# Designs tried in a protein design chat: VH-VL binders against Beta-1,4-galactosyltransferase galt-1 (galt-1). Part 6

Target 1, 206 residues: Beta-1,4-galactosyltransferase galt-1 (galt-1), of Caenorhabditis elegans (o16374r189to394)
Amino acid sequence: KMSICVPALFGNGYDAKRIVEFIELNTLQGIEKIYIYTNQKELDGSMKKTLKYYSDNHKITLIDYTLPFREDGVWYHGQLATVTDCLLRNTGITKYTFFNDFDEFFVPVIKSRTLFETISGLFEDPTIGSQRTALKYINAKIKSAPYSLKNIVSEKRIETRFTKCVVRPEMVFEQGIHHTSRVIQDNYKTVSHGGSLLRVYHYKDK
Short names: E, the ipSAE of ESMFold2; O, the ipSAE of ESMFold2 at other seeds; V2, 0.75 times the mean of E and O plus 0.25 times the DockQ between their complexes.

## First folded at step 1 (VH-VL)

Design l02 (framework fv_lumrotatug; at its last look DockQ between E and O 0.04; V2 from the best seeds 0.00; counts 0 for: pae O 13.4 > 2, placed apart)
Fold by ESMFold2-Fast, scan of step 1:
Structure l02 (fold): chain C 206 residues (1-206), chain A 119 residues (1-119), chain B 107 residues (1-107)
Amino acid sequence: as target 1 above (206 residues)
Amino acid sequence: QVQLQESGPGLVKPSETLSLTCTVSGGSISSYYIHWLRQPPGKGLEWIGVIYDSGSTDYNPSLKSRVTISKDTSKSQVSLKLSSVTAADTAVYYCARGGWELPEYFDYWGQGTLVTVSS
Amino acid sequence: EIVMTQSPPTLSLSPGERVTLSCRASQSVSSNLVWYQQKPGQAPRLLISGASTRATSIPARFSGSGSGTDYTLTISSLQPEDFAVYYCQQYDNWPLTFGQGTKVEIK
């Protein structure tokens, strides 16, 4: 079982089309559960209807996370709270949990391998609790879920300042926005540079 | 800038173990994936294997039973051991960087070291 | 394993000529393809990655194109320093595999 945690949604970068592409592409890759944290008051009607459709069809779990007001500091605190809640919801339930936003995709470098096969390989060492992967930017917009997997052309440079994680939830004590902060036991590892087998692609829209 | 330099014996006897060292300077091997490749005289390139930043390894299935790659981060060195060598293992051996920025192909190569397997 | 086939094995050309090198994969490599140049006695040099992205310091006369299973390296106007062996490599699947090379030699 693999799941995705999408932290609190803020800002104007997301629309119904992006949500559809995100859910469909990840379902295609074998993700069984997507936890989406929303500020219901800040979503447009089309986004609300799209999320309700997928929630009603048991493809996602919608969690209402409404902030009383918005400012940059409060937005980052909201993301930390939602990743913590999502980690706890997946502990004992999901084998691997991914933390990424709607414009970010975990994609195997080796196309003949499934996402699950790739992740299983990365976690072959049973003491590894977290894999931290840098972002690689794509200037092309996603046209459809299958299309993005066939012809990915990305910028050569990898973004190391902003990374995303896939974890074994049962081994993680504290998860941050960009990294795993603490593991449950001293002998568990957090590993970086999964980029040769697994990439996180981030779409640039502007 | 990053530099890689291979070293080791130029002659190895059949049935023995080939041991080579790659010394990396200008960058930390703990931040990069270091690959080993070889090229028999007059022929093309063959990928042998990689050691990741974590110390984990992957090998070409054709060589997996005979190959071990390891590293010593304190010395900035990556080692290749190839057991039970035959004349077919005669080649120029390269170490190359597939790094944090370019992990699946090779932006920096060592100069290569020729290893001849002969009695 | 993905088999990479380069053609032709050898090209004899004069400086100033346009050269086109072909690389075919046994299955789609999704533009996860690299071109290297190797001169006698030297290590290979990265030319192009992602099928079409030119590496740092590589002259504009080198260009890559293609998709799926079929890829091309083009040198628009061959210079004396371009006579070398060219290799393609895929990084779509493990193990990493190379073509057998195309030798570009002077007439």
Scores: ipSAE 0.006, ipTM 0.473, lowest interface PAE 12.2, mean pLDDT 79
Fold by ESMFold2, look of step 2:
Structure l02 (fold): chain C 206 residues (1-206), chain A 119 residues (1-119), chain B 107 residues (1-107)
Amino acid sequence: as target 1 above (206 residues)
Amino acid sequence: QVQLQESGPGLVKPSETLSLTCTVSGGSISSYYIHWLRQPPGKGLEWIGVIYDSGSTDYNPSLKSRVTISKDTSKSQVSLKLSSVTAADTAVYYCARGGWELPEYFDYWGQGTLVTVSS
Amino acid sequence: EIVMTQSPPTLSLSPGERVTLSCRASQSVSSNLVWYQQKPGQAPRLLISGASTRATSIPARFSGSGSGTDYTLTISSLQPEDFAVYYCQQYDNWPLTFGQGTKVEIK
């Protein structure tokens, strides 16, 4: 009923342990499928083996995708292509689809509620096609990476400039990286959520 | 600084509806969870329910059939209605704010208002 | 629902004494436990959250410990202003429930 789209996985800040952590923690939260977009030929050996393992065990779907590298807007258009592809893969298949980076976790704020219960409540209004929520930054140099979502050490800083979305994919016509650009009909809504029920924790690291 | 203030009648007749208002000042109720609790004189605390920033609610199952919590964001008010009251509903009623990080315990409380149910 | 049981119901003590209050849950609450202080005619005051984390402005003489089903509030040197009723509350699962309170009174 829930899936995650990771629009691009690249860079030197990730290792296989973070990949395992990401996949396992989200699986525990009830995420049924994770779509990961990356240039598989340019991954280091341990990351490639880890992603292959999870792909072979049907935990993730790997999509080989080479993004153009530029300092200008060409990079942004390439990443929007992976977002659009992932949206279409989930339309008619999953009920709720999250769009986030590998170092970001959607977390229910109320400890007694599951992620699915939290999302279902936020989408009770059938006209809501998208929920946009703020990031909460965690300084990884001072605090350990999470082993469990219950162990996440949080801070009270909210970042409204960078937000992430969870959507009903059948209600969305055009999805961006930080917002839903267009819903299918004018009476369907995109809403912003201030972090009282659902948060995105973004782990900033070297 | 956030302040909460309960208001409403101090005396309610049996079988009628208890109605209280919590007025929130010094902050936006759109960002916080507001809970209602009660404490019978000389006794412990009972959680009644919560209204979330979205407007959805959760109630104590022991009271759910008789309780309604609602809010009016434009007036910065949260209301409590408890129907079909009896003497057992005599208590000091509090509204309280759930903390930003963990909204299920309370860092700000109203002063409390005593509601007596009697003929 | 999770039943919270506090012991003892009442303590009569003198200033300067060490106080240990017990709170037991009917099932594990995974350190999702808070302590409040309440004086007559006042609303409760948050002391400890997460079983062991002092709230802002709470003196260091207050400390919390425990895990699973058994939790303890300790006041290392009781001050005159500490005579009050103390409540524990779990927030592990709905509904939120409180212990019946422990009254700490002057001997």
Scores: ipSAE 0.006, ipTM 0.494, lowest interface PAE 12.0, mean pLDDT 77
Fold by ESMFold2 at other seeds, look of step 2:
Structure l02 (fold): chain C 206 residues (1-206), chain A 119 residues (1-119), chain B 107 residues (1-107)
Amino acid sequence: as target 1 above (206 residues)
Amino acid sequence: QVQLQESGPGLVKPSETLSLTCTVSGGSISSYYIHWLRQPPGKGLEWIGVIYDSGSTDYNPSLKSRVTISKDTSKSQVSLKLSSVTAADTAVYYCARGGWELPEYFDYWGQGTLVTVSS
Amino acid sequence: EIVMTQSPPTLSLSPGERVTLSCRASQSVSSNLVWYQQKPGQAPRLLISGASTRATSIPARFSGSGSGTDYTLTISSLQPEDFAVYYCQQYDNWPLTFGQGTKVEIK
């Protein structure tokens, strides 16, 4: 019912324990499939083993993605390709698809509601194809696992520049990292949610 | 596909408020971050500020005390107001939309409108 | 705020020549840098984003490189239509800032 697209697993802060935490916490929230795009040849042995384990146990779909003609800029263009591929993989199969990085977590604000219940409420209007959600930074002062559970101090402001999306994949024509660029039909719409029901926590090192 | 068009008075008196409108066509203004920029004649570019889809704004600190950016979603318009203008505010004013992956560089620009501040 | 310094301020060159333009930031911008071309009476045109990625429909003769504080735009063989002012812009931190421009004049 719910999936996550991680459009690029970039090499910063390679720690297999952070990936385990990401997969396990999202699974607890009811995420049924996680699509991870990376250049598998660049992964260290511990990370590669960990991702293989989850792939073999059907928790993730790991997609090898390499562009031989670009250097430092490849992730900017590669993210369009991976986002589009992941959108298409979920169209007609998954009801709600999230687009975020491995250090970002979608979290319901009302603790008695599940993530699925929260998302279903936000998409109650059948013309809504996309929800942009506010991002809240968590300053990461503790460097040991479990990383996201130990780092609880957040900045007070809500970031509105770098929002993240959850979509109905069948209603989206063109998806970006921070916005839905185009819906399939003119009567479908993209909306924003300011953080009263759903938030994205971004765990940032100082 | 998306088109931006600036409009407003070309002449403003000192100490008054400069008021411009950016009309967006070919797309929904509620889906985009719209920036205002300016370029004094024969000079370089200066970023003024941005309005987000949420209605929140960020402004250049050098102008923050005098600038307001707002939007009217029903008219697909973004407005710029700059108060207490002087001759130093004479410039071509542009509205612009951010690029695909990151909205903080600009792939769609309006044609620009010259605003002259003089008596 | 991050100060962007472009050099040289003006170049006068013939078509067919190689052009190299410099842009230096007062602190690292981590390749969060773009290049624009602006012809007289026109709005700027996006050339390169992310320091090195050509925008759609930009000819291969335009290339960008650099990292940290030092960035370059190269036009491998200058064409008559390349006469313009070129600006760099950083998007690493607010406020967004531009270099003062380099004017490329064709003799």
Scores: ipSAE 0.005, ipTM 0.452, lowest interface PAE 13.4, mean pLDDT 78
ESMFold2 (binder alone), look of step 2: mean pLDDT 90; pTM 0.921

Design l03 (framework fv_lumrotatug)
Fold by ESMFold2-Fast, scan of step 1:
Structure l03 (fold): chain C 206 residues (1-206), chain A 121 residues (1-121), chain B 107 residues (1-107)
Amino acid sequence: as target 1 above (206 residues)
Amino acid sequence: QVQLQESGPGLVKPSETLSLTCTVSGGSFSDYYIHWLRQPPGKGLEWIGVIYYSGDTDYNPSLKSRVTISKDTSKSQVSLKLSSVTAADTAVYYCARESYDFWSGYYMDVWGQGTLVTVSS
Amino acid sequence: EIVMTQSPPTLSLSPGERVTLSCRASQSVGSYLVWYQQKPGQAPRLLISDASNRATSIPARFSGSGSGTDYTLTISSLQPEDFAVYYCQQSSNWPFTFGQGTKVEIK
């Protein structure tokens, strides 16, 4: 069972079509559970309708999580608290949990392999609790429909500073936005990959 | 083949509660998003509110204090109640089903025939 | 709320003529714009959704275009059955709002 945590507070840059694309493409890749954290008061009507549709059809778990904001960025726009909540919801429930925003997709580099096959291979060593993966920017002018990631046109550069993680939730003690901060046992490890087997594609526009 | 049909009193007295029913036939009622709309004679359309298949509702802020939409799944009916009516509430009232898909967006594809409600003493 | 403005209020035309109706939103609605046709004594009928996607059973002479704040509905050659009031509606934000309508009538 694979799951996604979307620890994002919604504001400018997201629309209903982007949300549909995100949910449908991840479902196509075998993601069984998507946890979406949002301030319901900030959603426009079309985004709210889209999230209600998927929530009502049990395709997502929508969590209303309105947090006090700090101007100094301590809460990273509220994302750290939602990351922690999502990690706990997945502990003992899912085998692999991804942390990514609506404008990001985890995609196997070898297109003939499923996402689950790729992830299982990356976690072959049972002491690995977290995989940190580099991202590539993609041109958002390319439509997602029909729903397919095969023809993504990406920039040449691989971004290694702002990475995203997939984890075994039962092995993680503290999860950050870009990396796993602490594992449950001292013999568990976190691993970084340059995107040779798995990449995160990030829409450049908002 | 899905059909919607509005029913209720055609005449309501000022200060009373307007109560209408939308009966849905064909298809899977429990999966539908049903909207209520109205149109005063000779004027344009105004959105009143929606009930989702979950039973949750959203209302037009201008009417929210007076309006309640509910559904009865066992009867395949959606009801509209509008309290404290005045002559300004005289209109043809419609119920409509909403559909969504990525290619076509959000749209109301099946409408009832409408029922005229006159608010008069 | 988003205000929808349609122009002109009334068009008097003969069968066979090309018609262009305009709809403007007070702020961007992306492409979440829907067109409906309403004949006297009837409920509105879906014509176009998502600005340009023609609904099932709607004749090819009807087409929609536009994005952001400015939208148009075009009827390439008016038929007698097309004389009606046309409404645009945005489904981008709550509350859903409609234009005041454009009446297409026989000259």
Scores: ipSAE 0.000, ipTM 0.510, lowest interface PAE 13.1, mean pLDDT 79

Design l04 (framework fv_lumrotatug)
Fold by ESMFold2-Fast, scan of step 1:
Structure l04 (fold): chain C 206 residues (1-206), chain A 119 residues (1-119), chain B 107 residues (1-107)
Amino acid sequence: as target 1 above (206 residues)
Amino acid sequence: QVQLQESGPGLVKPSETLSLTCTVSGGSISNYYIHWLRQPPGKGLEWIGVIYTSGSTDYNPSLKSRVTISKDTSKSQVSLKLSSVTAADTAVYYCARDYGDYEGWFDPWGQGTLVTVSS
Amino acid sequence: EIVMTQSPPTLSLSPGERVTLSCRASQSVSTYLVWYQQKPGQAPRLLISGASTRATSIPARFSGSGSGTDYTLTISSLQPEDFAVYYCQQYNDWPPTFGQGTKVEIK
């Protein structure tokens, strides 16, 4: 029903524990498939072993991707290519696809609602193809299983410069790293919600 | 609708620093990657550099030692400084928005501002 | 690093004629190619991205095609407002680079 696309991995922000937490928490929220694009140069042995474990158990689809270059700036054709590949893999397969990194989580504001119920509400208008929301930083440490979102401490700062999207893949023509660039038809909409129903949390700790 | 407008001196002396400002209206520069490009009279376009939403920058390797791009989000302005100019730096200078996120092509563009390097 | 070469440098044509403009890259750009139109005294205007995707508000007479190193912009029936310089640009490799332009002028 719901899937996640994790664009090409890069940077010193990820380790095996982060990957485990990401997969386990998203599985608890009802995510059925996670597509992970890996930069082999950035993966240590424990990360590779962890990803293989989840791939073998059919929790993720692991796709090898080596970035042609790496800079602090984000004009990465490799990341745009992996986003495009992931969008196409989900067209006709999943109802909603999320685009986020290992240190980012979509979480319902109304704690009694499931992620699917929250997303279904956001997409009640059938012409909406994409929803985007700003990042909110949290300062939380990775815990061992069982994983839980109960002890999130949210920072005051909202990062409107960086947003993350959930889309109906069949309605999106071109997906960017932070927003949906083009929809399939002119009458389809991309909208930004104010974070009243859904929030994206971004870990600061590594 | 987002619009960009370049401004700055139209004449700069050789060996001095060229300083230009791009003012963004109709949207927040906090949400966009802004590029600088230039076009010498009668010639093609050349990419100068970009400033990302984070404030990080990338520059054309041919200009990297002379170029600085910065921004002031409170004023909705992006600045370009090019040091040690010569007659070869005479061009119309444009600022432009990166279309979508990190796609590397440009829409919209500012109107451009002509900078002549002459004694 | 990638050099873009456009041909011909100038085309002298009458309204109603079909126009074909060529753009060649020194290395494959994998359809990461954009076409711009520029009129005297104006900034470039986006026409086509991804080698073949027409931008919003661009008339249907403009079309793009190509792959690898060779790309073409076609105007099926030239209108008076189409007399301009046309540039191709690659965004497959860093830094982005432009061709030298093809000028389409009145005969």
Scores: ipSAE 0.000, ipTM 0.424, lowest interface PAE 16.1, mean pLDDT 77

Design l05 (framework fv_lumrotatug)
Fold by ESMFold2-Fast, scan of step 1:
Structure l05 (fold): chain C 206 residues (1-206), chain A 118 residues (1-118), chain B 107 residues (1-107)
Amino acid sequence: as target 1 above (206 residues)
Amino acid sequence: QVQLQESGPGLVKPSETLSLTCTVSGFSLSSYGIHWLRQPPGKGLEWIGVIYYSGSTDYNPSLKSRVTISKDTSKSQVSLKLSSVTAADTAVYYCARHEGYSYGLDYWGQGTLVTVSS
Amino acid sequence: EIVMTQSPPTLSLSPGERVTLSCRASQSVSSDLVWYQQKPGQAPRLLISDASTRATSIPARFSGSGSGTDYTLTISSLQPEDFAVYYCQQYSNWPYTFGQGTKVEIK
C-alpha cells in the first residue's frame, strides 16, 4: 500500500486542473491514499469544490490546516507540522509514503515496471527507512482526460537540484520537508540516489 | 511585501574573506532559492551561486574554490563568503530570489558595493 | 559553459519607436531564457521568463520570442521609462550565464 503526503497548501500557485491531474495520475500509478493539507478558508472556490469531490468519493483524505497568521515563520512551521501529522497517520497503515507537492510526480525510470515494483526494489535492504530522490525539472504539459503518463507532453530539460523522499513510515522518527531527519533505530538507514531507478518530475505549463 | 537586503563591509583588503548577508522578508527560505550575483562597476552581471530551498548549493566553477553560500532559515538570512579576494572582486553584490522551477529572478536586493583595496 | 551574446551593444532611439534586441546562445538553451531591465543605480528587474512569458506587472509592449540559440526582446513602442540596459540570461545549463547587455538610450 502506497500513500502520498502533500504538506500544507495555501491558495496561490495551484489551480483545480493541477489538483485533478495530480490525483488522477497518482491513482493510476497505484497510490491508494493521498493526504492533502490545506488552509481551506483561503482556497479558490473551484479548488474547494474539486477537493471536496475527491474527499467525498474517498480518493483523498482532506485535512484542514488553518494558520492563525499569515507570515513566513508560521508557513514553515505549518509545513513541518503537517509532514509530522501525515507521517503518524501512515505509520502501521501504509508500506511506503511519498512526500511531494502537487507539481511533483514520482515516476519509474524503467517504463515496464510499476511504481510499486520500483519502490520495492529500492527498499530491498530491510534496514533502509528512507530514500531521498533527486528532483528532475521538466517542462511538461498534461493533456486532458484520460489522464495517464502517456499523455504528458515533455518539452525539454531535466535538472537535479532538489530532493524528495519516499519512506517506510514505521522506520521514521522525524521527517523534514526535503529529507528524513531521524530514523527510529540507529541501525536504520537513510539513503540517496541520483535517479537511476526512480525520478521525481517537477513540471510546469507555460 | 517581499524584500531582500544585502549587508556587510563596503571595504575588504586583498587576500581577506568577503562576507555578506542577505536578509529576506515576506517569504520563507524553505520555499524559495536565493542567488548571489555581482556586477563590477560599468560591467555586466555575473552569477556567483545559489542556495536552493532544500539547502543544496551550486557555484559558478570560476569561483567554486573560493565561494561558500549558507543559510539560516529561522533568521531569514543567506550568507555569502568569498575567500582570497583581489581587486577583480570589486563589484556591487546582489542577492535575488527564484520561485520553483523558474530560474527567472523575480525580486532583487538593492545591491551593496564591495571595494577590494589596501 | 554557455556563452550569451547580445547585439547590438547600444541602440539610440526616440520614444514611440519599435525596438528589437537580440540574444544568441553558443548552444541551444531550449527556451530557458530570461530578460532583465536595469536602470542606472538600480537592481535588475525581471521582464520575461521562459523566453516569452511576461513577468507580473510588466507592460504588454514588452514581448519575448525565439527558440534554440536565437532569442529576441521586442518593445513595440518605446516609452521614456524604457531607456535602460537589457540583459538576457540562460538557465538551461549550469552555470547560469548572462549576456553582456544592450544599452537602449535616448537619441
Scores: ipSAE 0.000, ipTM 0.423, lowest interface PAE 16.9, mean pLDDT 77

Design l06 (framework fv_lumrotatug)
Fold by ESMFold2-Fast, scan of step 1:
Structure l06 (fold): chain C 206 residues (1-206), chain A 122 residues (1-122), chain B 107 residues (1-107)
Amino acid sequence: as target 1 above (206 residues)
Amino acid sequence: QVQLQESGPGLVKPSETLSLTCTVSGGSISEYYIHWLRQPPGKGLEWIGVIYYTGSTDYNPSLKSRVTISKDTSKSQVSLKLSSVTAADTAVYYCARVDYYGSGSYFPFDYWGQGTLVTVSS
Amino acid sequence: EIVMTQSPPTLSLSPGERVTLSCRASQSVSSYLVWYQQKPGQAPRLLISGASSRATSIPARFSGSGSGTDYTLTISSLQPEDFAVYYCQQYDSSPLTFGQGTKVEIK
């Protein structure tokens, strides 16, 4: 079973259409559980309706949350709290958990392989608890229904300073925003790969 | 409030082309999928097809050779054309919109027009 | 295409009674199942989507359940305004398909 954690949805960068595209494309790739963290009182009405529709149809787990502290300079703590909660929800439940935002997609490089096959290959060494993959920034339009993966392969630029992670939840003690901070045993590994089998595409709206 | 209204001829002769228009008010058609459905008298509902926000279309295979759906966003209208009609095409025709983006095959119909009866007779 | 079968074709009931309507799909529709109510001369009205999620303004007496291929619509205590034809529809795959309807009528 594969899952996605979408930590802390804030701001005006997303609309209902982006959420639909994210959920539909990831479902096509075999993602079975999508955890989305929001403060529903701060969301636009169209966003609320879209998220409620997918939650009601058991495609996502929608989790309401509020920051335990003031928002003044503490946004980072809210996002860390949601990634920690999501990690714990997936421990013992799913085999692989992805941490990405609504504008980020994990895509296999080998077109004949499924996402699960690609991830299983990356975790062939059973001591690997976390895989770090560099973000690739692209300027591309995702096709609407019928949804397909053809249009998510275009690239405009690459930013290697930022990365996203896929983890075995059972092996991770502390998960950060861009990397796994600690694993539960000293012999477990956090590794980075150069994008030969899996890539993360970050979509920029025009 | 979103309202849909179908309009067109009440009577069409066999072998002619049926043309219907769906006018949407109180809401946009630019970012939504608009569906056409029909219901023969005393029978159940049949899905005809959809026009996506991109302008692309998908049709019921049973009607694909005879159906064209198009839209004019500036007029907030969606049109249905059904060619070579027969008595079997006599039905109440509905247009419908979902209250969410990307309705395709995956979303329920939240908004319906009142329906317009089309009788195919000589 | 996915074939939707509703049973029974007709139910004759009195106000206050509990009614259960059945809908079966020829293959799993993964809870992408909608129930509509249609009264004579009117367009269908959305009641329940996602097999069990009640639409806005729909009374609590309406409930949906089921998974895979088998789904039910339950009305816990029939009111006079509930006498209508009820349709189920799958939205898992194209073409979208409907059941033939169940008519709930006065006994």
Scores: ipSAE 0.000, ipTM 0.418, lowest interface PAE 17.5, mean pLDDT 75

Design l07 (framework fv_lumrotatug)
Fold by ESMFold2-Fast, scan of step 1:
Structure l07 (fold): chain C 206 residues (1-206), chain A 121 residues (1-121), chain B 107 residues (1-107)
Amino acid sequence: as target 1 above (206 residues)
Amino acid sequence: QVQLQESGPGLVKPSETLSLTCTVSGDSISSYYIHWLRQPPGKGLEWIGVIYYSGETDYNPSLKSRVTISKDTSKSQVSLKLSSVTAADTAVYYCARDIAAAGRYYGMDVWGQGTLVTVSS
Amino acid sequence: EIVMTQSPPTLSLSPGERVTLSCRASQSVSNYLVWYQQKPGQAPRLLISEASNRATSIPARFSGSGSGTDYTLTISSLQPEDFAVYYCQQYYSTPYTFGQGTKVEIK
């Protein structure tokens, strides 16, 4: 089973259509569970209705999460808390867990291979607990074919400084925002790949 | 592209309230956290406070008793009020946006040009 | 509050030289550290976030490293447009605090 963690959803930079496209496209790719963390007070009515629809139909697990800000506290720490909570929810439950945002998609480079086949290949070495993938920015929106990424137009750059991870949850002790921080055993590996088999597409226009 | 611009009186008398406005264009204020910062002439940067999506705020404890940050989403503006000013409050004041997005923390990536406020009689 | 100390205060260099700027926190900030560049009369510009992640459109000659209390900004080959003041900032806890800056001057 494959799952996705969306660590935090804030503001109105995402609309109901983006949420629908994200859930439907990832479902088509074989993702069985999507965990969405959100401050529901910051969502418009259409977004709330959309998330409730998918939650009621057991397509997502919707978690109402307000960032823990305090005078002496770590402002950034709230994002790590949602990532940690999601990792724990998937430990022992799913085989592979992806950490990405609503504007980010994991897509196989070899179009004839499924996402699961691509991920299984990347994790062929059983000691690999985490795969780190660089972002590739795109300037196209999903418009006429929301369930397909094969015809998207992308910018040429691959951003190695910003990465997203897919992990085996049972092998990860601590997951960071951009990388896996700790694995549970010293012989487990965290690996980066250059985007030759799997890429994370980031929509620049949203 | 998103742009931020500060505006307000360049001269404030001691003991009065300093009032500045940050106008956001190119996107909704509701999509970002907005910070206020200041820089006295020839000195370093000081963080004043932030206003979140919800309208909640956090302030630098050294200024908390004197500072108020608020927003008006309909006008695309964030306001800063600093009461009981002294010469020590003379500085260039900046507003800056912060993106608190899932899986990312960028810091303050878009800043206004800054506005000089001089406190003098 | 967390005190950020930058060293050296000033560097006088020629174009083409390698530059290393240091930033030390009074306690561990766990990579919740950003670097900014500020030119005279201009607002600060974000360079590096999360200690080592280069911001969008920032040239590859800029890199960040470090952990815990000690962080470094490196410019591999100084260009004429790089003469500026560089600030580090921590986001580990409020109030967010900045170093006093390192001025990179042309020789």
Scores: ipSAE 0.000, ipTM 0.428, lowest interface PAE 15.9, mean pLDDT 75

